# Ledger of designs, part 38: VHH binders against NHL repeat-containing protein 3 (Nhlrc3)

Target 1, 325 residues: NHL repeat-containing protein 3 (Nhlrc3), of Mus musculus (Mouse) (q8cch2)
Amino acid sequence: RFCGSLVSRTFSFHVSWRMEDPLFRLDLGWPKNSEYFTGATFCVAVDSLNGLVYVAQRGDNIPKVLVFSEDGYFLRAWNYTVDTPHGMFVSGTPFEQSVWITDVGSGPYGHTVKKYNSLGDLVQVLGTPGKKGTGLNPLQFDNPAELYVDDTGEMYIVDGDGGLNNRLVKLSQDFMILWLRGENGTGPAKFNIPHSVTLDAVGRVWVADRGNKRLQVFDKDTGEWLGAWDNCFTEEGPSAVRFTPDGKYLIVAQLNLSRLSVLLAPPSGSIGDCSVVSTIQLADQVLPHLLEVDRKTGAVYVAEIGAKQIQKYIPWHSRTPAFGA
Below, E stands for the ipSAE of ESMFold2; O stands for the ipSAE of ESMFold2 at other seeds; V2 stands for 0.75 times the mean of E and O plus 0.25 times the DockQ between their complexes.

## First folded at step 22 (VHH; framework vhh_7nfr_2)

Design l6 (from i2 with T28I S30T; at its last read DockQ between E and O 0.84; V2 from the best seeds 0.00; counts 0 for: pae E 3.1 > 2)
Fold by ESMFold2, look of step 22:
Structure l6 (fold): chain B 325 residues (1-325), chain A 124 residues (1-124)
Amino acid sequence: as target 1 above (325 residues)
Amino acid sequence: QVQLQESGGGLVQPGGSLRLSCAASGFIFTSYWMSWVRQAPGEGREWVSSINSGGGSTYYADSVKGRFTIARDNVKNTLYLLMDSLKSDDTAVYYCARDLGYFSGTYRGWFDYWGQGTQVTVSS
């Protein structure tokens, strides 16, 4: 005998999807000097060449523009002719470093797109300060929302945030109108609150058409409409859009959902439909308005109107499991 | 302390030539577009010519095209206006101006600083 029990059990096997690794993680150590966020932080831009982060905020009797190092240390501030900032972009060469700021509203500096040097000196004014309009000669704006400046100095301006223009304007380096698209509407090349603009590496201009809950795409040289993405934005339209520097993803913000979405970049031909590969759900009421992606590092800086701060997300692409994927 | 100092004006015969200079100091000259503006007796100011910050693009009023040349020396921080084939209608005070604006087909200008002006008089 004797005892010879053999215990047999049926095991259930399951097939599970492997979870995607996170593409970005919050940099808890940025910034070092958050006490300088004294107003509503509307926009952020990055000077990748010099490792500088520019922030614009709104409020009475506060510095309107803050400058931080990439490591998060406050460096300087100004408010010279910055009244009600909405969007920012940093452009530069080894010989010239420029900060562009859009200014909105009925104040004396509203309805403009202005260029500053890195010290905050005003060097260029586009539009008619304090006076909205639809005109092209002289150029007028109605709450210009954001701009993008290409490496050639050509500019793309979305004009604008809740005004009557609803257009995308391309300017030469010397600010001559090269082409213009848009009017208020829901059809191709029409807009409702064109709010953010960026370029991909293959010559396409992407516009966050916030009120129409879509991204629209144009050829950068001809202005030809190339299509739209709407299937990722059924609940709320994008407030901000940027490409990652490797060209693999778009980062979008959805302001009232307090959410960032990471979308697959389309192929160089047809844009197809959008595909969400990851989302970052932010705390309730932080209200991510505009964002910037550092062209050198891939870090994402998000301006949070509701939380009155800038948060930094860094790529997680260096995670590589040993032995496999 | 922005300073713009014009020089080179004077009396010249019709058909003659003159070179105006404008020395710039107190700001980063290469960051700005620069312009020449003139004021004839009894008239308002008239835009003459503009040059972008790098010097690669130049723009002229119809009245001076083919006769005037704007140039800048970004090493010496100096703006120039080379005037050829001068006419009596070119008689004016010529001002150097720092231009926050741009050319848009009908130039309007957004000048935040001006020089004192230099007199150009074209007469026989």
Scores: ipSAE 0.503, ipTM 0.797, lowest interface PAE 2.4, mean pLDDT 88
Fold by ESMFold2 at other seeds, look of step 23:
Structure l6 (fold): chain B 325 residues (1-325), chain A 124 residues (1-124)
Amino acid sequence: as target 1 above (325 residues)
Amino acid sequence: QVQLQESGGGLVQPGGSLRLSCAASGFIFTSYWMSWVRQAPGEGREWVSSINSGGGSTYYADSVKGRFTIARDNVKNTLYLLMDSLKSDDTAVYYCARDLGYFSGTYRGWFDYWGQGTQVTVSS
């Protein structure tokens, strides 16, 4: 399947028709068990090593966390200790995996960043359940939106979605603050709804500063502000950001436009300006909120709160066809 | 299901030493931080020490720093507390606890399971 093409010329009105290859295609066969999406699907995370996809959804008296195989079959669920999930991330080894879930609001588990083992057992709680706060010792949160866990166990938390903290916090694997940046504002290293966070392969931390309609970039070791991209987001800010595993692209969700944007990854030096190389326009009211990219395959999983589903996109010309195994 | 069984308590003179053990079963021990908590007669519970899931980081209350050592054996699923230079203020029931909290300058414990406790008595 091919996208249409547009040819624009500065001097001439002559238009010719051609077909362009898309960078990603929808995996129509994923999931096999969509009946398990019984609420609003807010976030998704991938265990690339074990081929598992974790989904968190919101609703009363429903399973809050769902686990699917990469082939789309439902495997298991849990709901205890999860109330109002917002973001997720999977970290670990083939023998030991951890699922991190951010929880928001003033319900019994709100304002926390929680760690679960692969069986769904609660293992660690950061923050004070049900109580927002600005404190750093102990660390407290105000609607923590998402996190990223590096292979070293160091963590990056964006805090948060509509809260007062508006900060990016880096933690050691034992949760000591290594550095933090931010407060509410529009200038360098200020935030309005820091909503998603990821790392590139050259040591830069990327934050979707959703309310300010930009991505901001920081040095992962020092927290130094390295610049911002705003020229691709004049209409709508990014709700989610991830790199493709080959390092060529960023995948960005723009929630109210029901759109995914594929941006060209910047060079290792100056980040320059952003360049949109492709878009995936979703149906109206789909509302893509957060997303995850499988580090092994490059597949993109998108949590769609309006459509109440997760959709999977795979790289075009992938060795793994949409029909899969 | 989850079981934590302390042992090694007893009567000891001031300046003496004891080693407490806690056998863990019914859960994946290596997933959790573990802590020791004590309760003196007529007092509330006092956090003593914590160790992260891998055993690489240890944390102590000011009252026991330099005298107590926490350790874990992730093969045997056992938590230890080595207590040296004991004094009468250390007299308490010592509990092994599974800890969902952490330490980063100010301790914040969230203990979801506790052992039965083992009595430590330091007396003249």
Scores: ipSAE 0.552, ipTM 0.824, lowest interface PAE 2.0, mean pLDDT 88
ESMFold2 (binder alone), look of step 22: mean pLDDT 84; pTM 0.851
ESMFold2 at other seeds, look of step 22: ipSAE 0.519; ipTM 0.817
ESMFold2, look of step 23: ipSAE 0.389; ipTM 0.750
ESMFold2 (binder alone), look of step 23: mean pLDDT 84; pTM 0.850
ESMFold2, fold request of step 24: ipSAE 0.351, 0.448, 0.425; ipTM 0.730, 0.775, 0.767
ESMFold2 (binder alone), fold request of step 24: mean pLDDT 84, 84, 84; pTM 0.848, 0.848, 0.846
ESMFold2 at other seeds, fold request of step 24: ipSAE 0.410, 0.394, 0.399; ipTM 0.756, 0.748, 0.748
ESMFold2, last read: ipSAE 0.375, 0.408, 0.406; ipTM 0.738, 0.762, 0.757
ESMFold2 (binder alone), last read: mean pLDDT 83, 84, 84; pTM 0.840, 0.848, 0.849
ESMFold2 at other seeds, last read: ipSAE 0.426, 0.433, 0.323; ipTM 0.764, 0.770, 0.708

## First folded at step 23 (VHH; framework vhh_7nfr_2)

Design aa1 (from l3 with S30T; at its last read DockQ between E and O 0.84; V2 from the best seeds 0.00; counts 0 for: pae E 3.3 > 2)
Fold by ESMFold2, fold request of step 24:
Structure aa1 (fold): chain B 325 residues (1-325), chain A 124 residues (1-124)
Amino acid sequence: as target 1 above (325 residues)
Amino acid sequence: QVQLQESGGGLVQPGGSLRLSCAASGFIFTSYWMSWVRQAPGEGREWVSSINSGGGSTYYADSVKGRFTIARDNVKNTLYLLMDSLKSDDTAVYYCARDLGYFSGTYRGWFDSWGQGTQVTVSS
């Protein structure tokens, strides 16, 4: 099985002392039961409240959704109405937990965003199963890529991965459309493969606009475009984006570069330009697709479709000790 | 096994009131939106009302708005339809349904389970 990333140190004619102090290390002990990764692992979600990690994978005649404890032990799996999973998100309270899964492609449940309860039972279907579309009433999707659910139950869906819609949709907790932004294009508030979405602590929505090699930023309440970051993505656009729980960093994946980048989080006002703090270069063909950050611990879980695994990175709390000689 | 059992139907004069109940078992009731659907003689099924999983939001077809009230008791796993100002057009079999759909302007329902129904007849 392919081992995860190498912690790398990049040298130039100018070296910052900060660049010599790694921010994350690979947890080699997670998971305990990697034999359950029997297909291509496309996405991962974390239930910080109950210490659970959900994984979705693609393949024929295999479990589509896997559930692990935070310690890495396999707990359960299901296939119920999951055809071609792409993204996942876990939301909830101590009394109700929900697993949301986006489904793509031409299978009977493709082009949907589906909610499952903590037992894996299907409880909600958004979109028209098996049928792509652009409509808003009823709401339709075309390869919905990912979603984010905030603490109030409001939802942000990026729609989608290579389809015609190229939009960011905000829904109320009862799935009423609150606002919508986007169409195919390169200008402000237009998208090409909007692939990942997250929310920062100050009410900004961040979208990985993968085909346009940028992150775009919107006000969560009004949908107003607030700017974009493109200067860190000249070689390849981001496939995934999440904030660390302390609000200091963004974690970004670049799929074909097999790379994770740690970016400095912007201040609460103007977002400025992006600044790379650290890079984790993974082995060739690992292909990090989507990722999630545990809001309790800061651990980063990365779904690696090429390596067919999930790797866990944990925050480093001190300088790595030098060994003898 | 999912079970939904309706009760409370009957014969009522125009302008009268009824309360329908639906006892739910065999699933986690609080995970689901629930709906009432009716079928008049010789007609297709018609969506009547929906309530979200927590009970905080309720939705009604235009034909019953202002006259019917949907409610749920998540402790007793029971769905209700309080029907007032009944008229002849309300005559139908009323079904309690587990709903994977939602309301967003035009109702989009996806009923994966429903009960046997309870007859409501409004006549003089």
Scores: ipSAE 0.441, ipTM 0.778, lowest interface PAE 2.8, mean pLDDT 88
Fold by ESMFold2 at other seeds, look of step 23:
Structure aa1 (fold): chain B 325 residues (1-325), chain A 124 residues (1-124)
Amino acid sequence: as target 1 above (325 residues)
Amino acid sequence: QVQLQESGGGLVQPGGSLRLSCAASGFIFTSYWMSWVRQAPGEGREWVSSINSGGGSTYYADSVKGRFTIARDNVKNTLYLLMDSLKSDDTAVYYCARDLGYFSGTYRGWFDSWGQGTQVTVSS
């Protein structure tokens, strides 16, 4: 609670009480319309260009996808073609937005990676709806966990959460396989529950290899394995990973520990070992699953499946985003 | 609601050309891949060609490569198929289709909406 380990009811005048500003603070005012969180909130995506926040939740006879403004006002929802959402990503321009949702399980749209336009219309389906598989032509999935779409339209999919595939797949903007890495295992470029994927600004792909308690790193162009970080995850593997937009930090979630960690971003060369600079310990059973970082503001949105909500964290003391400027 | 209307079919001599058009309405045309699919009498459907949402990538069945050209006009919301060097084997009803899938090797998309079709007949 205070600087030092003071347990008495009175504080001695030798105890130096001081406040150290954290890197992030909870935005208590977001969202304005939390009544729309009626299910387990599994994932979140941010459209930084249009100021929109997309949320996917699970439950019977409820809206599966919710859309909020960045200020927290509910705008719209849909549930058509979304069965058991797991991960989300938003990409595009101010004039054409793509909302990608991974769907798991054996419902009519399960085992797919689906693209929606800004109106919520289904426009693309990758995988065989309702049927898991390992095939590459057509490309099939087994509980695809998450994806990342870079500015060129190239895509990185981690496939998947507890399925047979255990792979990282890179696709062209037209969904041709450019390279693929992985199988079940603990060695380099092998996975156990590849659960989250992101890119840094210097051309590296980072995968949260949750069951192996590590992050693995690959060259985005060649798929070459570049190393792994495991020293920060001895208790539990990461469920989510994202870079801050200024490239200074990674934000990592550990689901069952109900913990968020801020790690130093590595140098552009060797990745070295990971270093934790800050930790946000959430209440027990909050269960932060996946997260997204707003590329303009540096705000961090966390999908909390246990607490059934999305929480927003913003850079501390920023009138302009510390990560966006 | 989705509307796809093909036109431009007809009777043509072997070696001739036709230009098929498909007017699209009731949806955001630029969001979708579009495809041509044909059905000859007594046969199943045969994928002919696909084009991505922006028009930058085109794909063709081996049977039509070098003879057919797919194009789209994203201002007029119209899909085209230019058919050259027509053969009797090209005789079929040609359908314009909205494609929720993609082209990948032998994989030929997922069509959720179809036009009424336009008959192409190649005969002397």
Scores: ipSAE 0.568, ipTM 0.832, lowest interface PAE 2.0, mean pLDDT 88
ESMFold2, look of step 23: ipSAE 0.407; ipTM 0.764
ESMFold2 (binder alone), look of step 23: mean pLDDT 84; pTM 0.848
ESMFold2, fold request of step 24: ipSAE 0.337, 0.400; ipTM 0.726, 0.749
ESMFold2 (binder alone), fold request of step 24: mean pLDDT 83, 83, 83; pTM 0.844, 0.841, 0.844
ESMFold2 at other seeds, fold request of step 24: ipSAE 0.388, 0.395, 0.453; ipTM 0.746, 0.740, 0.780
ESMFold2, last read: ipSAE 0.394, 0.396, 0.373; ipTM 0.750, 0.751, 0.742
ESMFold2 (binder alone), last read: mean pLDDT 84, 83, 83; pTM 0.848, 0.849, 0.841
ESMFold2 at other seeds, last read: ipSAE 0.388, 0.454, 0.346; ipTM 0.750, 0.779, 0.716

Design aa2 (from l3 with S30T S53T; at its last look DockQ between E and O 0.79; V2 from the best seeds 0.00; counts 0 for: pae O 3.1 > 2)
Fold by ESMFold2, look of step 23:
Structure aa2 (fold): chain B 325 residues (1-325), chain A 124 residues (1-124)
Amino acid sequence: as target 1 above (325 residues)
Amino acid sequence: QVQLQESGGGLVQPGGSLRLSCAASGFIFTSYWMSWVRQAPGEGREWVSSINTGGGSTYYADSVKGRFTIARDNVKNTLYLLMDSLKSDDTAVYYCARDLGYFSGTYRGWFDSWGQGTQVTVSS
């Protein structure tokens, strides 16, 4: 077809089919101990303060939660009160980092959102273990998919993955319901499989409304619906969403396409339409389910249920530390 | 191993005060909500008070509100219950409990560990 440069008369232009640097590169050295991925890896969470990566996996007679260093070394594992994990989130105070894990299905601890300390001890249980429900007092869940915990300790739970509730629940740090949005449907503030939730820096809550092939956006304080993005998801809905720490991008997983999409973050005010900046195409049947972005480094960890692994992507120009010295 | 040791109970006259203490060991005290629960003779257990991990939020049963104060010392790993204006119906064994439950308009406790209790007797 065209070879080399094209030169025109008075108006000069140069057309080149150059490969540009991607925004992220695969960290081939992470993890150092992939042999510990013995089941389907559903979710990942990051403790940026201590440089830890938590992984939850599903399988019979295997450790359900794995802990790695940010450099990829396996540190420890536990299976304490974890049945069928789906989502994870790390939150913390200056004194203690906590790991939240959502559990689904009808096992003894299914339909719960549980808090663990950094040692893997169970310290809080939300929901009714083993029993799905729609109630609010006591709070019940039906396959809770994921949560996000704000720096204030307020939390946002998407409930859930294929259950009856189809809702976004905001709780205080002491687990009182502050507001709730949603039911099954396609209209504003309705959901079909609300699957992932995150916050931006300007007080907006973003929900991956997977079955409706959109992201929906809410005011974090009032729960007011602020709009939706659907034009980037016509092929498949988002399974996961997170912001990069610099606030420039959203990272979105599309499970059955085995694809990650990098979207431009919207301005303050109206969210406008979504714009895809870059796409990372994974091998067929890798199946990226949920993901997390390290708030310190910008590294993206992707839980791949088809490939049964976690992969780490780092910003293209980031330096690889000399951790073996 | 989780250990909770209550102390400070005793005999007190109506209108009097007591301070209960609960020494905690064998676990990370600051990771947990803590609660006081009491059991009167011939009665079931009754939730009395709860405090969150940092001590910033406290919750009380209606029967003790305004008279009892729960507190925690996260340096000494100790839970307290200051009881004022004691009445004869406060007579009970008081238990310190580690609580995986929460308060959401109504108390929904889940105690996974608790101590042997300390007797409080309010009589003239």
Scores: ipSAE 0.429, ipTM 0.770, lowest interface PAE 2.8, mean pLDDT 88
Fold by ESMFold2 at other seeds, look of step 23:
Structure aa2 (fold): chain B 325 residues (1-325), chain A 124 residues (1-124)
Amino acid sequence: as target 1 above (325 residues)
Amino acid sequence: QVQLQESGGGLVQPGGSLRLSCAASGFIFTSYWMSWVRQAPGEGREWVSSINTGGGSTYYADSVKGRFTIARDNVKNTLYLLMDSLKSDDTAVYYCARDLGYFSGTYRGWFDSWGQGTQVTVSS
């Protein structure tokens, strides 16, 4: 049997070239009061409900926590009970306006995850101040790196930055352990420096497994391991991860590359491999450590240890020409 | 700044009931978990009960579960302990405490402030 010829028609192939707008632009007017950045700025959190930006910095005899408006004006500061801050998260519900801060190191407040009310008063302490540990009853930490608080009050803690625990812990709103994953290692659900944690809109928990140069993904309700992304991080692991509010992108920091990467968010099924959509290359030695995305506006706030500042990036929106003036 | 004032203690017979109150001032009451702690003569302090910030979750020591009820009034900034079916073992000074700790299967409290206490004595 002889193969038949396929009929084809010659067509001009048209390649569409498009020049797309950048996804984000730097807000040069934020903050208005940068003189308050007197130390190394390690983390940032956003209260989108009240238009507040919280910054934590490290240094001797300085205010450890700074609060700015979304417009960049300094409002207040505190440092009591904050020693060596690492990560922050704002729990913004209609009935609870609170700031969580992770504290690391051997100081008197180290190895804790602490909650403050909107006035900066300490109201809750998880862990044993000044004492690292691996225990679960009582719950102990070893350099807890960051947390995420869901709108239900459930919490996800990555524990931690260079300590022995290497775990992801889920707590109920009253701090009962719901599930826990991890130990030191490179396999599924094992970690090396779990450094940042976030949730997507479809019930997945994403962990920046910094020392293993990957993101790992878990089901938020069961803790089931759902996969990992490593193909975007061959040079350096992610230090921070957050989703944009529209769910289309992830924003990732790579600290020693002084780079922010914008990744395409995966579909609701298998996560596949990561795809880099855009990068923002920062100046050498800026050292972006942790970041936060304003859930309402999509603004990205980046804590820059090397540059000793917080920079704000605003979503870029294509403008269609319209009839006007 | 923080002030906690307990009241409602007294002498009761076994099987009796008491209601303890704790008036709170000088801080944002609704920001904190609140707890009752007791101390019998010659013994260490024993956690009795805790309530979360909104009052939606309550926790009890095994020794008082089913007999005691903790409650809070976040408008009046008042903490309560309703004690029923009292036993001689419940004889103690009862303290109202501001609690930075939490319950996580077993109680792991951290009291940063408490009052002077109110005496409860259960005897015939």
Scores: ipSAE 0.401, ipTM 0.757, lowest interface PAE 3.1, mean pLDDT 87
ESMFold2 (binder alone), look of step 23: mean pLDDT 84; pTM 0.847

